# Ledger of designs, part 16: VHH binders against Type II restriction enzyme MwoI (mwoIR)

Target 1, 363 residues: Type II restriction enzyme MwoI (mwoIR), of Methanothermobacter wolfeii (Methanobacterium wolfei) (o59646)
Amino acid sequence: MKNPKFTENQKEIEKEEFEFLQKLNFIIKESLELFNTNLKNSMKFINYITLPIIMASIESKSFNPFSEIIEKHIAFILNSKMNSLGYKFLPLGYSSDLTYENDNSIIHIDIKTANLENPSDFKDTVPLGINQSSYPGVLDCKIRGKNIKADCKKIKVYPNIPTTYNNKLTITNALLFIYPDYKEIIDEIREDYIAIRELISINLKDILTPIEGSLEEFLNYKPSNEKKRLEPILDNIVRGYFIHDKLRHEFSENVEKDLEEFEKKIIGIAKKLKEREIKPVAILSISIPNGELAPHYDDEIVSGKSWGSSFRYHYKKSGNSVFKGLDNKASRAVFLHINKEYLPVLKKYFDPITVYELTEKRL
Key: E = the ipSAE of ESMFold2; O = the ipSAE of ESMFold2 at other seeds; V2 = 0.75 times the mean of E and O plus 0.25 times the DockQ between their complexes.

## First folded at step 4 (VHH)

Design s55 (framework vhh_7ubx_2)
Fold by ESMFold2-Fast, scan of step 4:
Structure s55 (fold): chain B 363 residues (1-363), chain A 121 residues (1-121)
Amino acid sequence: as target 1 above (363 residues)
Amino acid sequence: QVQLVESGGGLVQPGGSLRLSCAASGFTFSDYYMTWVRQAPGKGPEWIATISWGGRTMRDDSTKGRFTISRDNAKNTLYLQMTSLKPEDTALYYCAADEYLLEYSGSYDYRGPGTQVTVSS
């Protein structure tokens, strides 16, 4: 409350958060080209575009195909890099897109995508659910009733994620990818995407098993010399998703026909995405403070106006978006990538843009 | 067949130095992330450092002032330079390789059998 000094434990918390930011910066910079849909290597194209299309189609609850596909694409790339840094994937059942652990920390990464044509999704705040961080939120709402009209004071809401879990520090990072307007591409692939989802739900639902074990089998599959040769995409699907014994020995005519249609639709979407050069405008990393750091921040750092809807992290509020206990005073909201062709547009929303550093000297 | 073979371990005195090597064969070494991991008796594995195909490195803060990871893509070899060794550095050291595709289970694509480092006076 009264400008308390950072304890040594709180400085260690920020040090762990900052170390994760450095590791995230390392993998993002090494993988920049993989976030493009136009991939040069055919096997990388299949694995980093085609497989995310399949996964999005199997797991999707909505009909916005581009955001679902890109989210899976980003998740697949990040997951492929985190293990090399000593992090193990950990499915905890929280709303985080990706959760990992090492010996010291549990890392929660929430992947965000934003359309450059909708600046309200990225220019001042990032949406944040109560299941995505350990930081307590505040609601500023107005109550209305037949005979009672009053402004409710700020309502403090406690997060579902503890500041430590299983004797490890919890760290939360919101990773925001800003893309050029993709409405045209959504329209172009929507029908094929719906057809794929319908094929899965009606025809292939009893065969496809989108679990971690299936993904491991997909990556490590070795077909026998006696099995029918398939196209690369069908071969890869058989490796991880079609573990049904009958399918692995022989195909019925109906299953072969459904798989051929499925492959044609997936290749169609992948080809359209490859022919469109879709690159991020910018990649912004936002390190949400661990809840133990709350005494050093204003109560409005995580806030919302609608009870029970969502919260937003206000990364542009003065004094609220820096690592306060570190000598370097690095920003908690930092650009890991900016496409220089979009600088005139970005400067409208991030003025001065130089406040958000791109250099490894500050990381 | 894929092989990773570590060498250069042994017994050293506190304050000493060692250079570990990991010879790779059976895959396109220059396309893989390479990592050094250690495991002390009765403890879980501890990540030390990772190096990208392009030579960019990430190191654990507790050892980064004393340990340096490097690679020679022409020789298909990964190195770990260890200085100012302490008794707490006693462990089995092994190298690991990961392609762009990793398992969600968090296992390495390929891992060597390890080389023992013992720091004792």
Scores: ipSAE 0.000, ipTM 0.257, lowest interface PAE 16.6, mean pLDDT 72

Design s56 (framework vhh_8h5u_2)
Fold by ESMFold2-Fast, scan of step 4:
Structure s56 (fold): chain B 363 residues (1-363), chain A 123 residues (1-123)
Amino acid sequence: as target 1 above (363 residues)
Amino acid sequence: EVQVVESGGGLVQPGGSLRLSCAASGFTFSDSDYYMGWYRQAPGNQHERVAIISWGGRTNYPDSVKGRFTISRDNAKNTGYLQMNSLKSEDTAVYYCAADEYLLEYSGSYDYWGQGTQVTVSS
């Protein structure tokens, strides 16, 4: 710890944070089967909503192709359970996925998804936007150009989320779901996705565009734009196809053939996805300290590697150390679930002592 | 089906020593991915960890016993040990052995618990 002083306020802050961890642990353990069942049913029955997300992930070469759909279903289940525990949904203009309040706290939950082929996203750190918590971040002042490399002193960046709001304590948790490597299924559907995109852009453009202008938006989509989502665009294209199907008998033989091939490829992708069971490898709850606790931790526990890079919360040091609370009894990261089928894979990223420390909570 | 049996407890004076043993059945300690832990519970308190050891001999102790307690294992005998030195009255508790591939459950919920052995430090 950077500063050995403990205040009564800091002790109360830590107590509230760990009491919320207890509640979140109960919710997740009680709801684990619902997460698995709802994801499977979503893949089976609402493939047209799932397909845009997967297609966007394939085009962007994402390592987490199911992240958005998984996060939506987790949010739905969590929201229903939070209400039963006396938390009310609170819409705030922050970048956290979900915000709730009770009589004493404002709770920010940032839902994270990672897969086993990208351990940098779960082993020691989690991605964390500066405005997803009240904890100040540190940026390496690194300047990168074609022929220029310069470093300066680290810069502190302060979030817009306050440590308290309307006399309620701000509590921030990242809820991290780690999923298996889906590279094989992604590779299987990649060529079908490319074929669908080519059918749209070459053979079906004139047919689909008059019904749904979002086709042009899809063709011009850039996957680096994180604010723009493909889901509504692809939804509209699919809806346009099915609306057009009512008039199929009015089309030429060639157009009818192309529409049938388009549908067959979409159904093929949906079938492959339906046959997969999407279950988490592990679920981690990670408590980001309230900004009032910053004097007691290293400045770099929330940090970015360079100007313009994403921030990360370092919940665990690579040397098997988990950040503890101020009383040194409770971990700020806890495994809420581990799928024993994947224990051999987890050994590559978490040694047994680290797994033990992340799992044991003393409150 | 996994079972562990603790032994070696007793009454000792402050500053004394005891060696606890944990005999396992239903699995073998020669499995490279198993580790073992010792936990204790005093009247009115929750279970607390006092030592863990991996197959490779890596250990971890809380500050309350670090330097006084030593955990070890004999994989050939399928037995674990806790050597307790410089015992204090605060060490009075029932001591439990737990074994698992990862010890992933809270100390009060571990599946592979023994019946416990009483340690009393009194003068």
Scores: ipSAE 0.000, ipTM 0.233, lowest interface PAE 16.1, mean pLDDT 67

Design s57 (framework vhh_nb_b201; at its last look DockQ between E and O 0.32; V2 from the best seeds 0.00; counts 0 for: pae E 20.5 > 2, unsure alone 63.4 < 65, grease 33.6 > 24.2, SAP .844 > .668)
Fold by ESMFold2-Fast, scan of step 4:
Structure s57 (fold): chain B 363 residues (1-363), chain A 119 residues (1-119)
Amino acid sequence: as target 1 above (363 residues)
Amino acid sequence: QVQLQESGGGLVQAGGSLRLSCAASGSIFSIYAMGWYRQAPGKEREFVATIYSGGSTYYADSVKGRFTISRDNAKNTVYLQMNSLKPEDTAVYYCAKLGYSSGWYFDYWGQGTQVTVSS
């Protein structure tokens, strides 16, 4: 049928998706101040957890080390809140960022970060791997083979995530965090990291040893009484690095100079992060339809441009942004936060912008 | 249009109990989350409890274990059972129909009901 009606089962699926969207949006909104404060504090004070993440991102030639830190903060806070709603973390090898379950549903939450300078990652679409949802994707590509010449053909691709598993409904949500362009900070951090890496690999390799997983030691560290009190950033780094006791009494003037330069570079990175407050521009919550709803949504709602291309979810295409089986026409894509400072540029991409801030009205 | 009407407030001594009711009209009650908020004199409005269409609940830490939210979809009514009341619970209690929208679904609030807990 070209214009099918919603079955009772499909209406029930949309009701459950809408209920979860309400739950998720409420806890994210209630946790917004906690996200912002924890992220701000972590960025101000480099420690044994955040520094390795930044270094690993730079070493992999990543241009956005902050995305991993943001995802870790969100995951940490979200896990506590989801447990309060009766969802259990499900530690399976799924391709979603976070998976939870209750008696009726398996929840997949995909955390996305986007740079404000790259509107293709947030304006009308969000990156979404084929195996991050239960919705079938479409490739609009040219096919070539040994004995085949073909026009651009639409190829249907099916995800490994089922629409229902063990009598539990699959629900998928994307959380999109849009941030300003931090390229200047990233470039300066990269320079300081290269200098640190060189000092460690050539001059300090036998003296400095990173501590892995030493949370209690980190919390119980106290600074030296004989030296000027170290900045909190450096105190945190010193907790994460042990100076080998066997070599302390053999320190040459060159080793002491290299340690001073190491400390100076670490403080430099921390100062740059502290002086430039990292704030989100906007936060979007997107409910992705269960694959059983495919007859009612655009066939190319999940699509890629060519064979081997990444898939994207087109949340504004053909009315994809609403729950079609519900009488209220509720939105599947909702702004949970907009930074007023960036409202003029956001209005260029999301015109008109409507934000409903349920928990922020003061009376 | 949705109209919310609270009832059940009053004066009670510390350690006492009250049950608040909120009757809704004019909308599809069963698919929306319903909640209770309160506002003490000179304070901002604060969250108390939410109940979702399937019966899942979420409580503010200050009331957890003392208050119970429930709903009756057949009667379009949400309840707040308040036990072990403290003077700090003194406030006007508001019923709300919770929603998130880009122009299609909005929050609706009741007129409020006064709860006074004497020490």
Scores: ipSAE 0.313, ipTM 0.713, lowest interface PAE 3.5, mean pLDDT 71
Fold by ESMFold2, look of step 5:
Structure s57 (fold): chain B 363 residues (1-363), chain A 119 residues (1-119)
Amino acid sequence: as target 1 above (363 residues)
Amino acid sequence: QVQLQESGGGLVQAGGSLRLSCAASGSIFSIYAMGWYRQAPGKEREFVATIYSGGSTYYADSVKGRFTISRDNAKNTVYLQMNSLKPEDTAVYYCAKLGYSSGWYFDYWGQGTQVTVSS
């Protein structure tokens, strides 16, 4: 029976994808102490950012206060290490988070931060934007929960990244940093922050005197798109009082007492955040198949709800997450680092857990 | 958000005393300013007393010296001790939580407790 076989070119593509996965393993393992040191130094300033974190949390359900900072530290480490391995940074605005070039390849790395308590962000599948793959995905033409289906065999989800350019192979990788949830620490103080805004609001007359009209009229003015002045003014006063040490003694003694008690709570939360382990729970790398490998991954790269504007790589959908064209059947989804304290929790989501040993022969 | 339940009302002789209680639900009662208002039949709701989170108190002139507002943050409860009651103190008494919504009024109200002072 004649099934599609990997061409020699497709096998060479997978060899290069696998080699890069090994290089990522080397980079990450060698750099873990530097990454932890940089984060530890940033935590010296947690007192100064704790109030901003609390203020931001009233608008966000899935807030991870460190996700953007984590991404910046990873980018710093990758930029410094990739040059030593012969890669040059390419500041391409339409590509993945980070793009690099060497003699034979263009590397696209998409950095993702996931909450250990939200497995849909990392378990068995990884979401892909059209700038994060070169593999044309299968268009899912079924409306979920309905019997409406279409025949989409003639079209696919076409991503923006080409399979090659400048005679160099494009290699695409998702790099997932899994962290513990910090939400419960912040939730402890969220209601207190809301109450402090109310306290300041009630006592605004102590520090804000309208030139004309009433304080109510001033605060309810809608200067644009029906926004009100009250909440921005309250947040500004909070920043002035707690961050800049302004407006002290402008309120009555009992209001100042309540503000001081909240300040102590802010400091307490900052200590709890500092004491939380900031180390990654796990670092997972997913090698995304190059588009020249079609059709071998068609059953694994499928459009999602977005109807062709994005798709997902289901790296466990067919039971195997491997380089299908390589004899060793190496995994395309590999843990580059595991905090051993969390291994029992990770086993709830992954079976098996695959790791690579650092090779001392590769620099 | 917050639910308020008043208790302690009833019928009392002029010159007597009552203590009203207001149990509040919510995790941050100690931060809220709390107050008492009253409404007699056919009249507008009238301010009686307020207590801020730090313990400062304010009273309407009509009750100053006779009524005392206090709070027990451990029990999430505010009290109104009413002494030397007069027939004109007859009203439904409402516990309130101070808010910063439009109008700068207390914006959460209980169901009220009836106080009737007979002659």
Scores: ipSAE 0.000, ipTM 0.143, lowest interface PAE 20.5, mean pLDDT 76
Fold by ESMFold2 at other seeds, look of step 5:
Structure s57 (fold): chain B 363 residues (1-363), chain A 119 residues (1-119)
Amino acid sequence: as target 1 above (363 residues)
Amino acid sequence: QVQLQESGGGLVQAGGSLRLSCAASGSIFSIYAMGWYRQAPGKEREFVATIYSGGSTYYADSVKGRFTISRDNAKNTVYLQMNSLKPEDTAVYYCAKLGYSSGWYFDYWGQGTQVTVSS
């Protein structure tokens, strides 16, 4: 398909998007050492959150234990730095992460984390929520790779974010943090945690007896599902024992020994997590095209079969995605950081890799 | 991950004795409730005995008084001492560990060991 000409308004939109991308890239790159320091400081307390992380991992096979921590620290850094550029925090109630405004624009920044071993979360594409883009997603005309009909028109699925708010331009960006796979570390202890829950379960009478009657009354309760009745109690005892140092000495000596050995394993896992994962593998900064730029990015922003429940921006599908209306053809997706230890693995997914560079300044 | 290996089966005369062993691999063997099940040809697998981590034991009525389950946590091993054996004890004996999914709390099995009691 032949691209229509960019209007002058569309060129102005891309100029504004490019200028904001430069400001955002500068802030994050300049603040990278502070971010790493803040993350390292948070990791001083990993011992206190490792068990909750393990408990949460039982339900999910795909797990990044740092996602919540990363999002909080990045949000803090952005809030403190965006004000220095004339942007102020704007809670809209319908945005998920970070929204800011100045006189001319409303900025949406979404912070995403991805597992290095799950390329569908980061390779050539970034997922977008319906509240994280103003560009309509194109519904695929194909079923099983075949067009529905010969003249299938591109069907637009409209997101919830408008292209402007009260004459302020909407600018949408994503920051994508790629982290190593933690599966082996978490799997190592997950089986042991399941076994500890069972140990507690089969010794439950030792811990639930206040004097006479209470355990018998509890166990004689007629549940529809015995596992459902016990699960909250087991989780409460786990938190009480390992997090709050309560319920100690309520089990026999050999059970207490097993619980204490698991406690040492939690500490060991926390140490492994702390030492291995202080810094991200890579940080990717992405400018998402404004919806007024249609149709110029139609092939790059697509919608799923659920009619706009989510979108994907394919920032590399038609070659490198660039600011197509600007003469400089600057990239809309740039790496702000690459951990060189992981460069060989990253080259399996990205080749070539282009990194944003700061210019040195003297004060 | 826990692996179970049964041993000690064989042919024995009625009235005789036999001791089955179940070696387990894993980091926290002592926390599992362990048990024995058996399956005679053409029959469903049936419960024989359990031993809980605290030492409590439970037996099927058909073996009570004749069989004794025990454990050695230092060797990660569970034993089934079978005395006064009868021809109806002939079966493949399976070691099991307690899990969260089965109706009797056992969701992992060894390969089994054959016990044959001649008349």
Scores: ipSAE 0.000, ipTM 0.165, lowest interface PAE 18.8, mean pLDDT 75
ESMFold2 (binder alone), look of step 5: mean pLDDT 79; pTM 0.806

Design s58 (from b2 with S27F I28T I31S L98E Y105T; framework vhh_nb_b201)
Fold by ESMFold2-Fast, scan of step 4:
Structure s58 (fold): chain B 363 residues (1-363), chain A 122 residues (1-122)
Amino acid sequence: as target 1 above (363 residues)
Amino acid sequence: QVQLQESGGGLVQAGGSLRLSCAASGFTFSSYAMGWYRQAPGKEREFVATIYSGGSTYYADSVKGRFTISRDNAKNTVYLQMNSLKPEDTAVYYCAKEGYSSGWTEDAFDIWGQGTQVTVSS
């Protein structure tokens, strides 16, 4: 609230955040068609789906297969494009968070998906892990007696991510993909997805283990034209990527059979998704400020309940959605893509003043 | 009103060089990424190069090492230096402004210029 003046260092931080936003915008616009899972090239489509599903099945215990599959699909596509911009993937294990570095910055991209029919998932806040941002979170004080929140002192929670590490600035972006109602699509693939998770967690859990150094290669892998018993990507997993070398001598006929069932289920999901028009109706980029910028932004832009362990970023609050040190010339929460057909529905949830002037085409 | 005016196109022999210029008006030039796109007869528009507000650049694989994009914020101008030109570089070249701060991002870049013809003879 004090509205202090930006230091030259803080202005430089915002310039780096803004330049990353511009690079991200370019990647999304150039690669927009790749985020459509309804690709006619079945071999490429299977590969684009297979890798994200394998990653999701290994790490996730979630029962929302569409969110997991699409987030990993987005991550796979973004990984290829980030490398083209000189960003090196940092292998922090398999997660929905993508972490990259270049000579100047460490970049955290937190992929989010939302159903247009579930506005509570996107209209005011996005969930945020404190390990993904350098911005301090605030917990609501425990209310005792009357419900007087205004008199409660907030508890600050400091993230484990520093504002600068090894002379590199930490930048965090939440990238939100809003889709048309996808419940029907979830229902179509749910059975096969659950079967895949069971195969990984029960039958293949000790065999199909990612190795950190191989994870970077796996995410950057391109399928070969050689077709064996399995699809090229699954063949590579059997041969090296996710199979620990010490366990190869224990390959039984049952493991081979389980991998064949896994392939069958992956192909089943890919075929169902290929026949759908699964395109985002909007893509929203949310640039979460570096912690050094905290004096200039609302103390509660990252907040949670005192009894909860999860935080949310309040990106629509007045004054939090703009780059203040850049004379409010650019927004921290910006639409990178809008499908005009859905504009009337989106206007129900987005205030043009808070985010953008949606009726204005170009300036 | 945003305006982009390209210049510097023309006919050149294979192996030659051209420098394209794009004069911008109607917006705060230094705050936007600028780019170049091209369209050959009967083909879709394709990306060539971009330069971000901070000065970082990115190039299409087909032109990397041959083309150089630069900007002069004091003159509100972006440039494309084209070296070692090939017949397949023949196209109409369009200057584009990043549109994300405009409230729409339906196109990869806003293309407001009329384009400038580049013809490379073999």
Scores: ipSAE 0.016, ipTM 0.532, lowest interface PAE 8.1, mean pLDDT 70

Design s59 (framework vhh_nb_b201)
Fold by ESMFold2-Fast, scan of step 4:
Structure s59 (fold): chain B 363 residues (1-363), chain A 119 residues (1-119)
Amino acid sequence: as target 1 above (363 residues)
Amino acid sequence: QVQLQESGGGLVQAGGSLRLSCAASGSIFSDYAMGWYRQAPGKEREFVATIYSGGSTYYADSVKGRFTISRDNAKNTVYLQMNSLKPEDTAVYYCAAEGYTSTWDYDYWGQGTQVTVSS
C-alpha cells in the first residue's frame, strides 16, 4: 500500500467491495457440491461422437477440454444465486464476464479455470481483460519486430469500464477454480488415440476404405487447423468400423484382433472420461480494487507485457504478501476451498505464510 | 477473536414461534457476517439464514417467509425470529460468525441450542 492516507469515499468503496466478497464467498461455498454433481452428470453424455472433440483438444496441449464445461456450469448456478441476493443479470456485450446490478452497484464476475501444471495462471496473478475492471493498468513496451527495438517506461492504460456508472459503483471479482492437471489420464488418452491412428493406417485401412476421404483426413489431421476438425472424420471412421464389424468372419485373425483393439481403446477412453470425478483442487475468490483506490496500491497490480487485452491482476506481491484493504487487515484474495489431498502441491507454489494469509487455518 | 453463546431454544407446538439469540464477545462484531445453521439427528448441518455486515440478508428456501434474521450491533447480538414452526424445523440451532479477514473458513461457532417442535 503506497499512501496510508485515504478519503471517506475510498473507505465506503472498499466496504462495499468486501461486503460483496462476503456474499459471493457464501454462495460459492453453499453451491460447491451442486457444481460438482452437475459437472459429474454432464460427463455421462460423453460418447463416441463427442470423444473426437475431446481428443483434438488434448492434442492441442494448451487447451483444457473441461474448462469451458466447468465455466458454463458455474455460470448457470451463479446466475440463479445472484438473483436470490437481489442482483439482476445484465446481458452486456462489452465483456466476457458475468455482469449483474442492484440499486447501488454493477458487479462483474470473471470465472477462471487454471490447471495445476500451469502455476503462472494461479500462483500470484489472474488474467484480466481491459473490459472487466475499472482499475488502470500498466503496460511495458516490447520489441515489435526483429529489426526494431523499443524499450519504454511503463505506460498507463485506462480501462473501458468507469469506476461508477449511472451512480452505481463498479465492483469486479475473479473466481479462480484450480483443477488437477489430469496429466495421467490425458497421457493415457493421447497414447490410445495415437494407437488408434496407427491401427487404422497400418492394419485397418482396407476395411475402413468405404468411408470416402475420411481415412486420409484422419491420418493427416492437425489439431491446430480448426477448419479440419477431427470430429466429423472420426465419426465417419467409427460408422465404417461398425458397418464392417458384421463381416468379421471374412477377415484374417490379425485383422480381427486389430478391430477388437480399436473397439476396446475407444470404449476405454469413453469409460475413463465418464468415471472421472472432476473436483477442484482449490477455489480462490479475488476482489479487484475499484480504480478510485489506485493511489493506495502498487502501480503494477494490473499489468501487461503486450498491447492486447492480455493483462494480469496481481493478487499478491513477489514477496508472497497478499494484497490487503486500506486498513491493512482484510485480504483481497481468499481460498474458498482447498482439497486436503492437494495441499502439499499447493505449498510448492504458495509458501506457508501465503497459504495462512489466504486461509488463516490451513498452514 | 469471537466467542458465541446461543439462547432461546425450547419446546414449542407446531404453528408456534421462538426467538433465538446469539451474543458475541471479543472482536469487533459489526465487521462479521452472522448466520444460523441447524442439524437434525442423523442429518448433516444445513444452512438457515445469514445477515451480512452491511445488513443484507439471505435465507434458505425452506424458511423464507417464516424466519427473520436481524442484528443489533450495539448489543453484539444476532437474532432469529422463527414463526409458523413445523415438526421438520426440529434441530439443534447453531450461531456462526464469518469475518472478512482473509479466510472464509475462519468461522466461529456457538455450542448450539435445541429447538423441538411437537406435531
Scores: ipSAE 0.011, ipTM 0.531, lowest interface PAE 9.2, mean pLDDT 70

Design s60 (framework vhh_nb_b201)
Fold by ESMFold2-Fast, scan of step 4:
Structure s60 (fold): chain B 363 residues (1-363), chain A 118 residues (1-118)
Amino acid sequence: as target 1 above (363 residues)
Amino acid sequence: QVQLQESGGGLVQAGGSLRLSCAASGFTFSDYYMGWYRQAPGKEREFVATIYSGGSTYYADSVKGRFTISRDNAKNTVYLQMNSLKPEDTAVYYCAADEWLVEGYDYWGQGTQVTVSS
């Protein structure tokens, strides 16, 4: 059977989106162990390159200081698997985390992480940039808190990603990894981080390589949601330490002692993190409709409150979480993995819980 | 009316090989997902392998590297090549078909017995 409300072209679009969901399910199922053990055992992800990210997250009082490191780890694993399925990496320069193509389609995968303690990040919407999908967004008629026009309520915003490119269909998927609250792990490393900050502010400020503004910016930094702005500053400080470490033979005994303490604390943090198992609670796949499907979906499924705010995809609005051209038999928002230990808390936000297997299950 | 008919089962010694076939009729075969499941006496039915309408394959961990699923759209047939068979592979093997794979497979064959002796 075919749904007459959809054109044949639109049905083929949904069929291709659903085929990709199946391929994504295969990749995720094959890679579950890798998402656990490789992060725990990998020196690559917790080193001098990634420590500034962790430190910036702690300084900003983030509930998940590991989110960017986890996202990079997931991207690395997915990239290796996509290549094995015949997808070629495609550097189009859009805001999606990973972009690939095969003979028929261009695939955009946007990797998301969420903390189980912050349900606003996963219970009914996911953050989405307008340049991460081909679906038109809707904004309130406001710029900087003021209405653009007196009679205007909402305005459409069109994405830079086309619905087709070089005769290939554009498919967008938001892949959401939900993790437990890492607060206890953060608390274990926070004291070492505070000691590092104290060493920098009291003993090492005159020793570390002068970085114009960076050390002063760090010492005067106030916690905020802009942890990424702090990351380059901390990267420069860590690089300054590395340069001075190479010149240690030229320093006094007191300076050597302070640099050794700084290094010991950094290594201590890295070791504590590597010995922890960081496992996802659940993995949710969200198939964002191609823009040509807009007539069949809610106008507000990609929306924001003003031109200065981030967009969100509202996957739990009625009818937005299913493939309509497939007679609503398949779900656009579906779990690829659930850790059953966390079922009771997940059921607070998802009822029923739909888990996609080759045999589809509802919990 | 969808119909699936398995063949190729039988008795084989451990380490041996068997090729199962499933002849399909009553639907546009090339548009359907095809799969193999098995059920041993006293156990629940378990997944073995799936081949998607586009030709992609997926296998249960217990059979990866030993079993290969394939399809011939011109003959409306799906195959399961079973190599390095173990006594634990002894089961009734079922062919399955579905257009969308939403609630699992909607259509099932009658099954074919595979017995692996040690």
Scores: ipSAE 0.000, ipTM 0.256, lowest interface PAE 14.0, mean pLDDT 72

